# VH-VL binders against q95uq1: the designs that were tried, part 1

Scores and structures below are computed, not measured.

Target 1, 197 residues: q95uq1
Amino acid sequence: MSDNHEEESNVPAYVPGKHVSVDQLKQQDAEDEALKRYKESLLGTGVHAPKDDPRKLVIKEMKIQIEGRPDTIYPLDTKELIKEMKTKPFVLKESCHYKITLTFNIQHDIVSGLKQTNTVYRKGIKVSTEKHMLGSFAPQALAHSVTNPRHGWEEAPSGMLARGSYTAKVVFTDDDNEEHLSVEYAFSIKSDWKSDD
Structure headers, positions and changes below count from the first letter of each chain, unless a header shows other numbers; antibody chains aren't numbered by Kabat.
F, E and O stand for the ipSAE by ESMFold2-Fast, ESMFold2 and OpenDDE, each averaged over both directions (binder to target, target to binder). V2 = 0.75 x the mean of E and O + 0.25 x the DockQ between their complexes.
[cut] stands for letters that were removed.

## First folded at step 1 (VH-VL; framework fv_tixagevimab)

Design Ta0
Fold by ESMFold2-Fast, scan of step 1:
Structure Ta0 (fold): chain C 197 residues (1-197), chain A 117 residues (1-117), chain B 109 residues (1-109)
Amino acid sequence: as target 1 above (197 residues)
Amino acid sequence: QMQLVQSGPEVKKPGTSVKVSCKASGFTFTSSAVQWVRQARGQRLEWIGWIVVGSGNTNYAQKFQERVTITRDMSTSTAYMELSSLRSEDTAVYYCAADYYEGFDIWGQGTMVTVSS
Amino acid sequence: EIVLTQSPGTLSLSPGERATLSCRASQSVSSSYLAWYQQKPGQAPRLLIYGASSRATGIPDRFSGSGSGTDFTLTISRLEPEDFAVYYCQQYDSSPLYTFGQGTKVEIK
């Protein structure tokens, strides 16, 4: 398949300060490199991001799970899908149990203290702001997954005043307050499910 | 070299269908969205629809929704746009374009579709 | 549907002159989702500007974009012979109804 030769290096050979035989140095070097590669493979690291994609955070999808109902999945891996999200609202029945799962990749560098700020609006007026710490994440081939709430379910509001149409804006930032992504979405709280919900 | 290559020109009779292909090379097809746009001679660019390659999700302009179907084959890195019930006013150059980053940043060469009796 | 209206329809200029092209939207468009394209006869469009003001990769610095809300401008500071073409603005803020302007032709006097 590929070329089998692995002899490229622009750096000087390792020269230790203590006296060690050449054979011992070669064996120790090979074992250290093998262990490093094994640990990197085990941790799922060693994958390069596309050169033409500068994003550090790539959301693959947002999944809304409602107890007793089919999952609603929003793919978000392109900017068109992100922009479209607010035109495709999901429905929550009063007092239903739900949770939201984000599946994402981190590219280029570790993101420390990734957090989500979710602001909900009704008729243009801000009704709530919630912040959730997601954690710190490294680049890797396998996607990361975070579910809120971590345990059990959230309960949708109930009552005549809670029913209606909402929009929301979620902003992803890190410990350095760098903004990675902003997504707008929409949802409605209704008294009962519709046949196509 | 990151390119989209479209199928050759088509001459069709009214009432028939046409299917145009758009083959991607030199970039990760599965992480892109493919846009379809047409342009009649001397007219503006007109957006038809898009497909997100990874998921297969599509969106169509309302004007074309009843007549257009956009699909893809990930094994061949190819997107397709099929337009049915052709009319003479569908005569145009049809373009595919990849939307990965920086807007519609990679375009196919265009496919001339002529609808005549 | 957001309607984009470009003006002037035709701009007749000589090489070395400044070209200023207008794009007006029938309703507010986020600056993040406005693009400009160049099209030469027999060729596919070429992306020049995205996000109202960001130059696409490989585009010379004589091209610049500005504007917000409903009023957007493409400026070519000093026309080169290869810049004589048709220019289109596009909004991709409102999907599934992405729309293009009708075009401004920049032609040699």
Scores: ipSAE 0.000, ipTM 0.455, lowest interface PAE 15.3, mean pLDDT 79

Design Ta1
Fold by ESMFold2-Fast, scan of step 1:
Structure Ta1 (fold): chain C 197 residues (1-197), chain A 119 residues (1-119), chain B 109 residues (1-109)
Amino acid sequence: as target 1 above (197 residues)
Amino acid sequence: QMQLVQSGPEVKKPGTSVKVSCKASGFTFTSSAVQWVRQARGQRLEWIGWIVVGSGNTNYAQKFQERVTITRDMSTSTAYMELSSLRSEDTAVYYCAADTWFGELFDYWGQGTMVTVSS
Amino acid sequence: EIVLTQSPGTLSLSPGERATLSCRASQSVSSSYLAWYQQKPGQAPRLLIYGASSRATGIPDRFSGSGSGTDFTLTISRLEPEDFAVYYCQQYDSSPLYTFGQGTKVEIK
């Protein structure tokens, strides 16, 4: 029952908050209208997840925005779309400016300390591992949105050795060490844009 | 408990279209994907395409791209496969299969629909 | 397109014997995306193994899967009368997303 998280020990220490289910909070305050409304404002009064969908994290889409070019949007809200992502590589021109936005819903329970670990490979060799703390999120009807970088742009690598085809795996975990989602994708770094990119 | 029920057998003339239905019950249809597979007598299973129910996104095998349309109706929990410009070699049993997040890959199959194309 | 080739085409065996079925891919397939199905005449396929080695719910432990890369094997350790059927492998790693092998028939000797 325990995953090997040697690399994760490098992230800042975090003390998890008390974990309480949506149903438990609603039931506790049935006789107190004002406190019930206050607690429901934190969780969303209409938040209901399908019983046969056990996912706590549902990524609706991943948007890749490149300065001066059209956005690329990957819908990821189903198992099949996630699986399909690795067959649809995107292209980054050397030194281009880009940013990635995740739009997602949380279901069932509050997720504390949601973290993204992204590992990039070339020809089977691990070339980078990046970890990003996304935050803590509650179930709600309105989707959450997180952009990396928060402000401005990330710059793509440059140079002959940087050009080529890459594969990547991103894993979403939380403070309870629960793995919510793993997505594999592909991309290329090229010297210039092609007309079909 | 979860099941897929397909429409009954069809007999069609060459050049016409056929539309087969696949009704889901016992699971949350919106969280599933439905694939369509066919099998001619004594032949291998042949994948036709899929639909992701929640989004309506479809993907088709190259062989069928020009002739197949897969759709769904959320209100009736039903998926459909329509194949046009029918030929005699389209005579086969057509199956639908569904996958849910907590299930194994496509382990819920319909009973099959025999489509016969004859002049 | 990844082509899956199954061998042998037919296995003629008696109850109690071991069956070993091969599935060879024309290109490397991640073991996470290989499945095995059983089909009896007049019936829909039944999922046996997914992810190359994981048994589906309700599948007896006499069925096991193994392999990686281009070579995959389904083993039935001791054939029961109900195991005589056609077996198909399937990859779901790349486009076209679901490619099936041509099948291996396991028949009574």
Scores: ipSAE 0.000, ipTM 0.428, lowest interface PAE 14.6, mean pLDDT 78

Design Ta2
Fold by ESMFold2-Fast, scan of step 1:
Structure Ta2 (fold): chain C 197 residues (1-197), chain A 120 residues (1-120), chain B 109 residues (1-109)
Amino acid sequence: as target 1 above (197 residues)
Amino acid sequence: QMQLVQSGPEVKKPGTSVKVSCKASGFTFTSSAVQWVRQARGQRLEWIGWIVVGSGNTNYAQKFQERVTITRDMSTSTAYMELSSLRSEDTAVYYCAADYDFWSGYFDYWGQGTMVTVSS
Amino acid sequence: EIVLTQSPGTLSLSPGERATLSCRASQSVSSSYLAWYQQKPGQAPRLLIYGASSRATGIPDRFSGSGSGTDFTLTISRLEPEDFAVYYCQQYDSSPLYTFGQGTKVEIK
């Protein structure tokens, strides 16, 4: 990894004063199929939210990548899967190189200044708090993807005192201080990999 | 390659306003934040404020909040910093900078700087 | 606001020598949200280190960062002629209120 330049995903620009909902434009043109088709091509037919789903942020999955090991993937797009996350801890070997990728959709409207606050605990005691600004994202059919760290790898702690079981809570908020999602998870730091890891 | 290009040098009288532009290219402007920092001759870097381009939301350092306005024009991928009620102490080089993907808050892309001189 | 204090104010060294620059924060910087920049006369600052210890793209191996909490260090293992410049630390933990140190000038002895 000497030189790895990644460009940002292209996000549709919002023009002030001209923003309208996808649903409003589709409904206005119910009797004109050619105009409806044209307008849907501009807005993308895959950007509509499911009925009765008020969420603006839908995390599809969290992927833990460890250098030299298979990816661990947690689907998180339902509240039941989010609740189960804490019961499925992952393992990090001392000093291993890892990164975490979030794949998500935005529904209803642009989310500006999406950020995550990740707090890690050991035996009920707070050991770290990390805040990461993820960016601003618009509704679109293709899922957004954000990796932390953005460049290279994060290194897991090492030493006898670092080994053990941890719990964590990550909270996703935006510039308007709206809380979109809170997820609790668990992990452990070990001297070596187990056969089931 | 991301690039930030700033407007040219300005000479202003005390009590007037100055507006500096910062044009972005080579990245998705709508998902970025633009930072503004200044440096008087021989002095430390001083943070002024930022704008989240997509929303237009701004935040300003307390020292500048009464006199500074940061805006953007998404159609031209340009951010602006306007400073009013200029004083001789505002003489400095003004920089715009961008966070990589609006991640982590460090400034990895910088404009070339705009010299603003305030003298009577 | 987190106040960053750099020391020494001026470091006079010869090419080939090791430079050690200190940055101390008035309160703990979480998750090592600390960056280092190099600035040469007439130029914009250049990012060297972010996250206290990660080198930015294109930065030579002779630059390294270390530290956590309130005490951070930038080390230049073997000074080259182009390394004589002013160096600034920056914290980005107290977003959006980002603060910079006052700088350390590395000059030729």
Scores: ipSAE 0.000, ipTM 0.427, lowest interface PAE 17.7, mean pLDDT 78

Design Ta3
Fold by ESMFold2-Fast, scan of step 1:
Structure Ta3 (fold): chain C 197 residues (1-197), chain A 121 residues (1-121), chain B 109 residues (1-109)
Amino acid sequence: as target 1 above (197 residues)
Amino acid sequence: QMQLVQSGPEVKKPGTSVKVSCKASGFTFTSSAVQWVRQARGQRLEWIGWIVVGSGNTNYAQKFQERVTITRDMSTSTAYMELSSLRSEDTAVYYCAAEYDILTGYSFDYWGQGTMVTVSS
Amino acid sequence: EIVLTQSPGTLSLSPGERATLSCRASQSVSSSYLAWYQQKPGQAPRLLIYGASSRATGIPDRFSGSGSGTDFTLTISRLEPEDFAVYYCQQYDSSPLYTFGQGTKVEIK
């Protein structure tokens, strides 16, 4: 049996991590100056966050890609846009192939073990909870991107019982269980794509 | 997962230069470091150098410092390794490799398929 | 330069048997900075183990790494047909930053 694919859910037993700063990471290599310099190069230089923005995780956008259809992009880089997400549902045709990409910046310090927990509800009843490990990310000028699934496509459910309106809540946490962001959104599963009016 | 696709095989004369490309697909390229290694037939893997994609910072093995240049183009998600003043001893398969998580490991998580470079008169 | 010496050069075994591969460093290497790779003919290497003992994503649990100081071991508990390949150890603890061993070939007896 092949274990070459990415894990759909990353739910390890809780092992308390400790906060890892850039300085702490460098201290682990005190005996080797060349390795320290190499790590400093990997982490980059000149990464300054706005002094008035305490956020470590800033999501720039969420992109929904559906095979055979134009991409749908939701800007999420302000609190107002995040709050409005739940009022602007997206539509998935049953059995369609889709993937979701998050583009984001990390500010102030390294975020170790960033993960998302996505809980889906139907009429207020929890129907699923899935957890995805996104990885560890450093502050840098260019935005990071993570796609789920990382390869191929995910398939939307099908059938009379699957069709309907859903709400969801996604929570972003790290190895220290620090909550960085919580977003509520909505979507629908329909039998066909609706044309304009 | 990131996939790396390298340019095709090259046949070069001694004294010339070769430039090998490594195109990343997937959305983790900007958070990666791209490593270059080579392997002559029946020999061990030999590290050449790396580039941190986001910053453009490079480092080269001392053996290659005077002859190698590693660059990248973010608009095409492509890294390049150019080796000059080629010798017959440079005949090898050249690999690019990327680190998925640059914060925790210097291990090579993703590899290109390799590019055969043959240096012969 | 840290020199990595692998032994044996060739290991001839049958499917279902246990394989034990050794990697010895010319000077002490922190276990945090040792990796193992698998390579099949005509293919690029594949990461198996990093940090001496951590399995890479998608690697079966029959592969395990151990060791510290100058002596490191890769163990394959029950060989499968697809496990017959060349295995390389790598250190990234000292200059030059990446040094590989010469490889151990695991072949069918």
Scores: ipSAE 0.000, ipTM 0.415, lowest interface PAE 16.2, mean pLDDT 77

Design Ta4
Fold by ESMFold2-Fast, scan of step 1:
Structure Ta4 (fold): chain C 197 residues (1-197), chain A 122 residues (1-122), chain B 109 residues (1-109)
Amino acid sequence: as target 1 above (197 residues)
Amino acid sequence: QMQLVQSGPEVKKPGTSVKVSCKASGFTFTSSAVQWVRQARGQRLEWIGWIVVGSGNTNYAQKFQERVTITRDMSTSTAYMELSSLRSEDTAVYYCAADEVYDLMTGYFDYWGQGTMVTVSS
Amino acid sequence: EIVLTQSPGTLSLSPGERATLSCRASQSVSSSYLAWYQQKPGQAPRLLIYGASSRATGIPDRFSGSGSGTDFTLTISRLEPEDFAVYYCQQYDSSPLYTFGQGTKVEIK
């Protein structure tokens, strides 16, 4: 009772600088949830997640499409398949046109700002690091599909310096910097297809 | 690959309406969201509204919601924007733009139409 | 509405120079919902960057985006003749869902 000072009664016991009120925090949460509900309505309602599967991102497959060639498909929906990915290299001919499509499900909650960081190595030396925003995705029964590049084709390098074996690591993260998945894979760049077709 | 082609220029009197078309080719129209924006000479881009092609769901900017109607025809892969009760300040280039709605990051514009000049004068 | 303010209004530079363009939001914008466009006279805008830092397909690596919260930047590391244009930032995080900055004109000195 010795308090009863109007200004003092409005100051919380803790003072870590400027603070946000409980009402403002609740309002921010409500605004975020309203936006989440609106975005979910564009793709339909969420799907019931499998029991005992805590994954938010489940890659079903990776498809490598090369202009004028049959598609190469890697199923990736189990940990064993992901582990084996690096032992099953694919081949790109110099200057060929290619694109990669990921088919995946999102479980439990919306993943906001899903990004991939792809790092390529040659003889243990890092030769490139590329970051790409894939999008934000909601749980749904039908799998999501994202193609990189989104438009047209990517062109494989050419020349004697480009030919050889490569390894790569792709890491999927989101806006909260949560790491969802890491996949290692391998590929080679060759002068001609005929030894591998 | 993907292209959006808009209808030709329009000259309208105040109080009338204008309907601009946007024909899509080179992608799956049914998986797309079509955006409409305008730009008056020397001014910023101004968002009007969008339509999710597959569902027909629309969302309009508050400023336009009483005067604008966005529709689509899936059989012709064409989206339409109709603006009524035209005023002189509606004089602008109107653009359609599209992105695939398979993600929740809709709102950035991957593909653009060439623009349609709408002039409102008496 | 979220108001986007770009600076400078005009940037006069020579080919080979670095361009740094700023976009400031009146309230916080998630970096996942910030895009940059290039527009040349008589043409529709062209997407350069989305999600604040991801380059659109076919966009040269001399273009890069960065920033978070209320401050975002588009950088062109080494201007080419074809880069002289007007640049716009756009947010798609808040209602109205899509607002654009007023533009920065990059012109030849």
Scores: ipSAE 0.000, ipTM 0.503, lowest interface PAE 12.3, mean pLDDT 79

Design Ta5
Fold by ESMFold2-Fast, scan of step 1:
Structure Ta5 (fold): chain C 197 residues (1-197), chain A 123 residues (1-123), chain B 109 residues (1-109)
Amino acid sequence: as target 1 above (197 residues)
Amino acid sequence: QMQLVQSGPEVKKPGTSVKVSCKASGFTFTSSAVQWVRQARGQRLEWIGWIVVGSGNTNYAQKFQERVTITRDMSTSTAYMELSSLRSEDTAVYYCAADSTEIFGVDYYMDVWGQGTMVTVSS
Amino acid sequence: EIVLTQSPGTLSLSPGERATLSCRASQSVSSSYLAWYQQKPGQAPRLLIYGASSRATGIPDRFSGSGSGTDFTLTISRLEPEDFAVYYCQQYDSSPLYTFGQGTKVEIK
């Protein structure tokens, strides 16, 4: 194993201006040009967003799939549903195989380098932080879909120390460090399937 | 399983052109960007270019800009790379690669690869 | 053009040992656009890490990536027999020139 090599958390969406070297400025210009070309290549899929809704990222649902069990679906397209997410924990049996799918819309403009940072806590103590690059997405009428893992299944932890209740926070950011959404959710790891979840 | 399957080996004379195909199956072709990479024996991987399948927009490495054309046919879920004015230095294995992001995601990294096509340029 | 330089060129190790591979860029590369690939003779490359530190699906947790700016590292915590291969870093930050390093060969001692 990596021996607890890494902890990353709290990437702010807005960063105040600081001194920029000539090399940093040139590098920023190169990044801007690459993203501009990529953005222009996706423009044909663009759709006009609602005038009164400033959101660029609208998550419609999160689906939890567990091998051999029915899917669990959480609608997340309103602020009220997002707040309620933490009160509706799901259950993972030790060593079960699972995957999570997000279905979402992009509004107003292309989002480049959409990334999720998932931090898991137990009894208020941070136990892990994972970052996953989701990709670049254009506005369109039909929702986008991203599954983690992209292929196969993740395996839930096992053992006495792994069992218990967890909370998690997912933050969605992009290449410009704009924070689009933060969602808190809860889950538990149990020795057997003893609930209807 | 998501797959990219390439056309068979080619033997060409200097000064001619070669066109390699890359057929996608098991994922949504229209949401993908197909990239082309080559590798001569014992040498590094060399990026050639890419095509955003949905739009048809392309981007090419400067070294290849004057000689390469990347296209796609959405009806057959196939991408093509054509390299003209072939030289002996173009002898290499040519790969197509794509991201497997479902539905309408597009990405830069290459997690699905074709098996490779050997192109030999010989007089 | 961003040039990626990998070191060492060859790393001779035994199964069970830790491998540390370096990739240095000639200018700053956003960590969101740095990938690592594994290639075995006669095979297409296999994605291991993207975004400098995110493991691709199905990749064992003994593989980890780290780094930012100009210095990036791939670590294999405990080499398995199947890990002896050539490893390439790649930047996909600067379009239209997505560049690869020259490779590091990890071979059996």
Scores: ipSAE 0.000, ipTM 0.428, lowest interface PAE 16.3, mean pLDDT 78

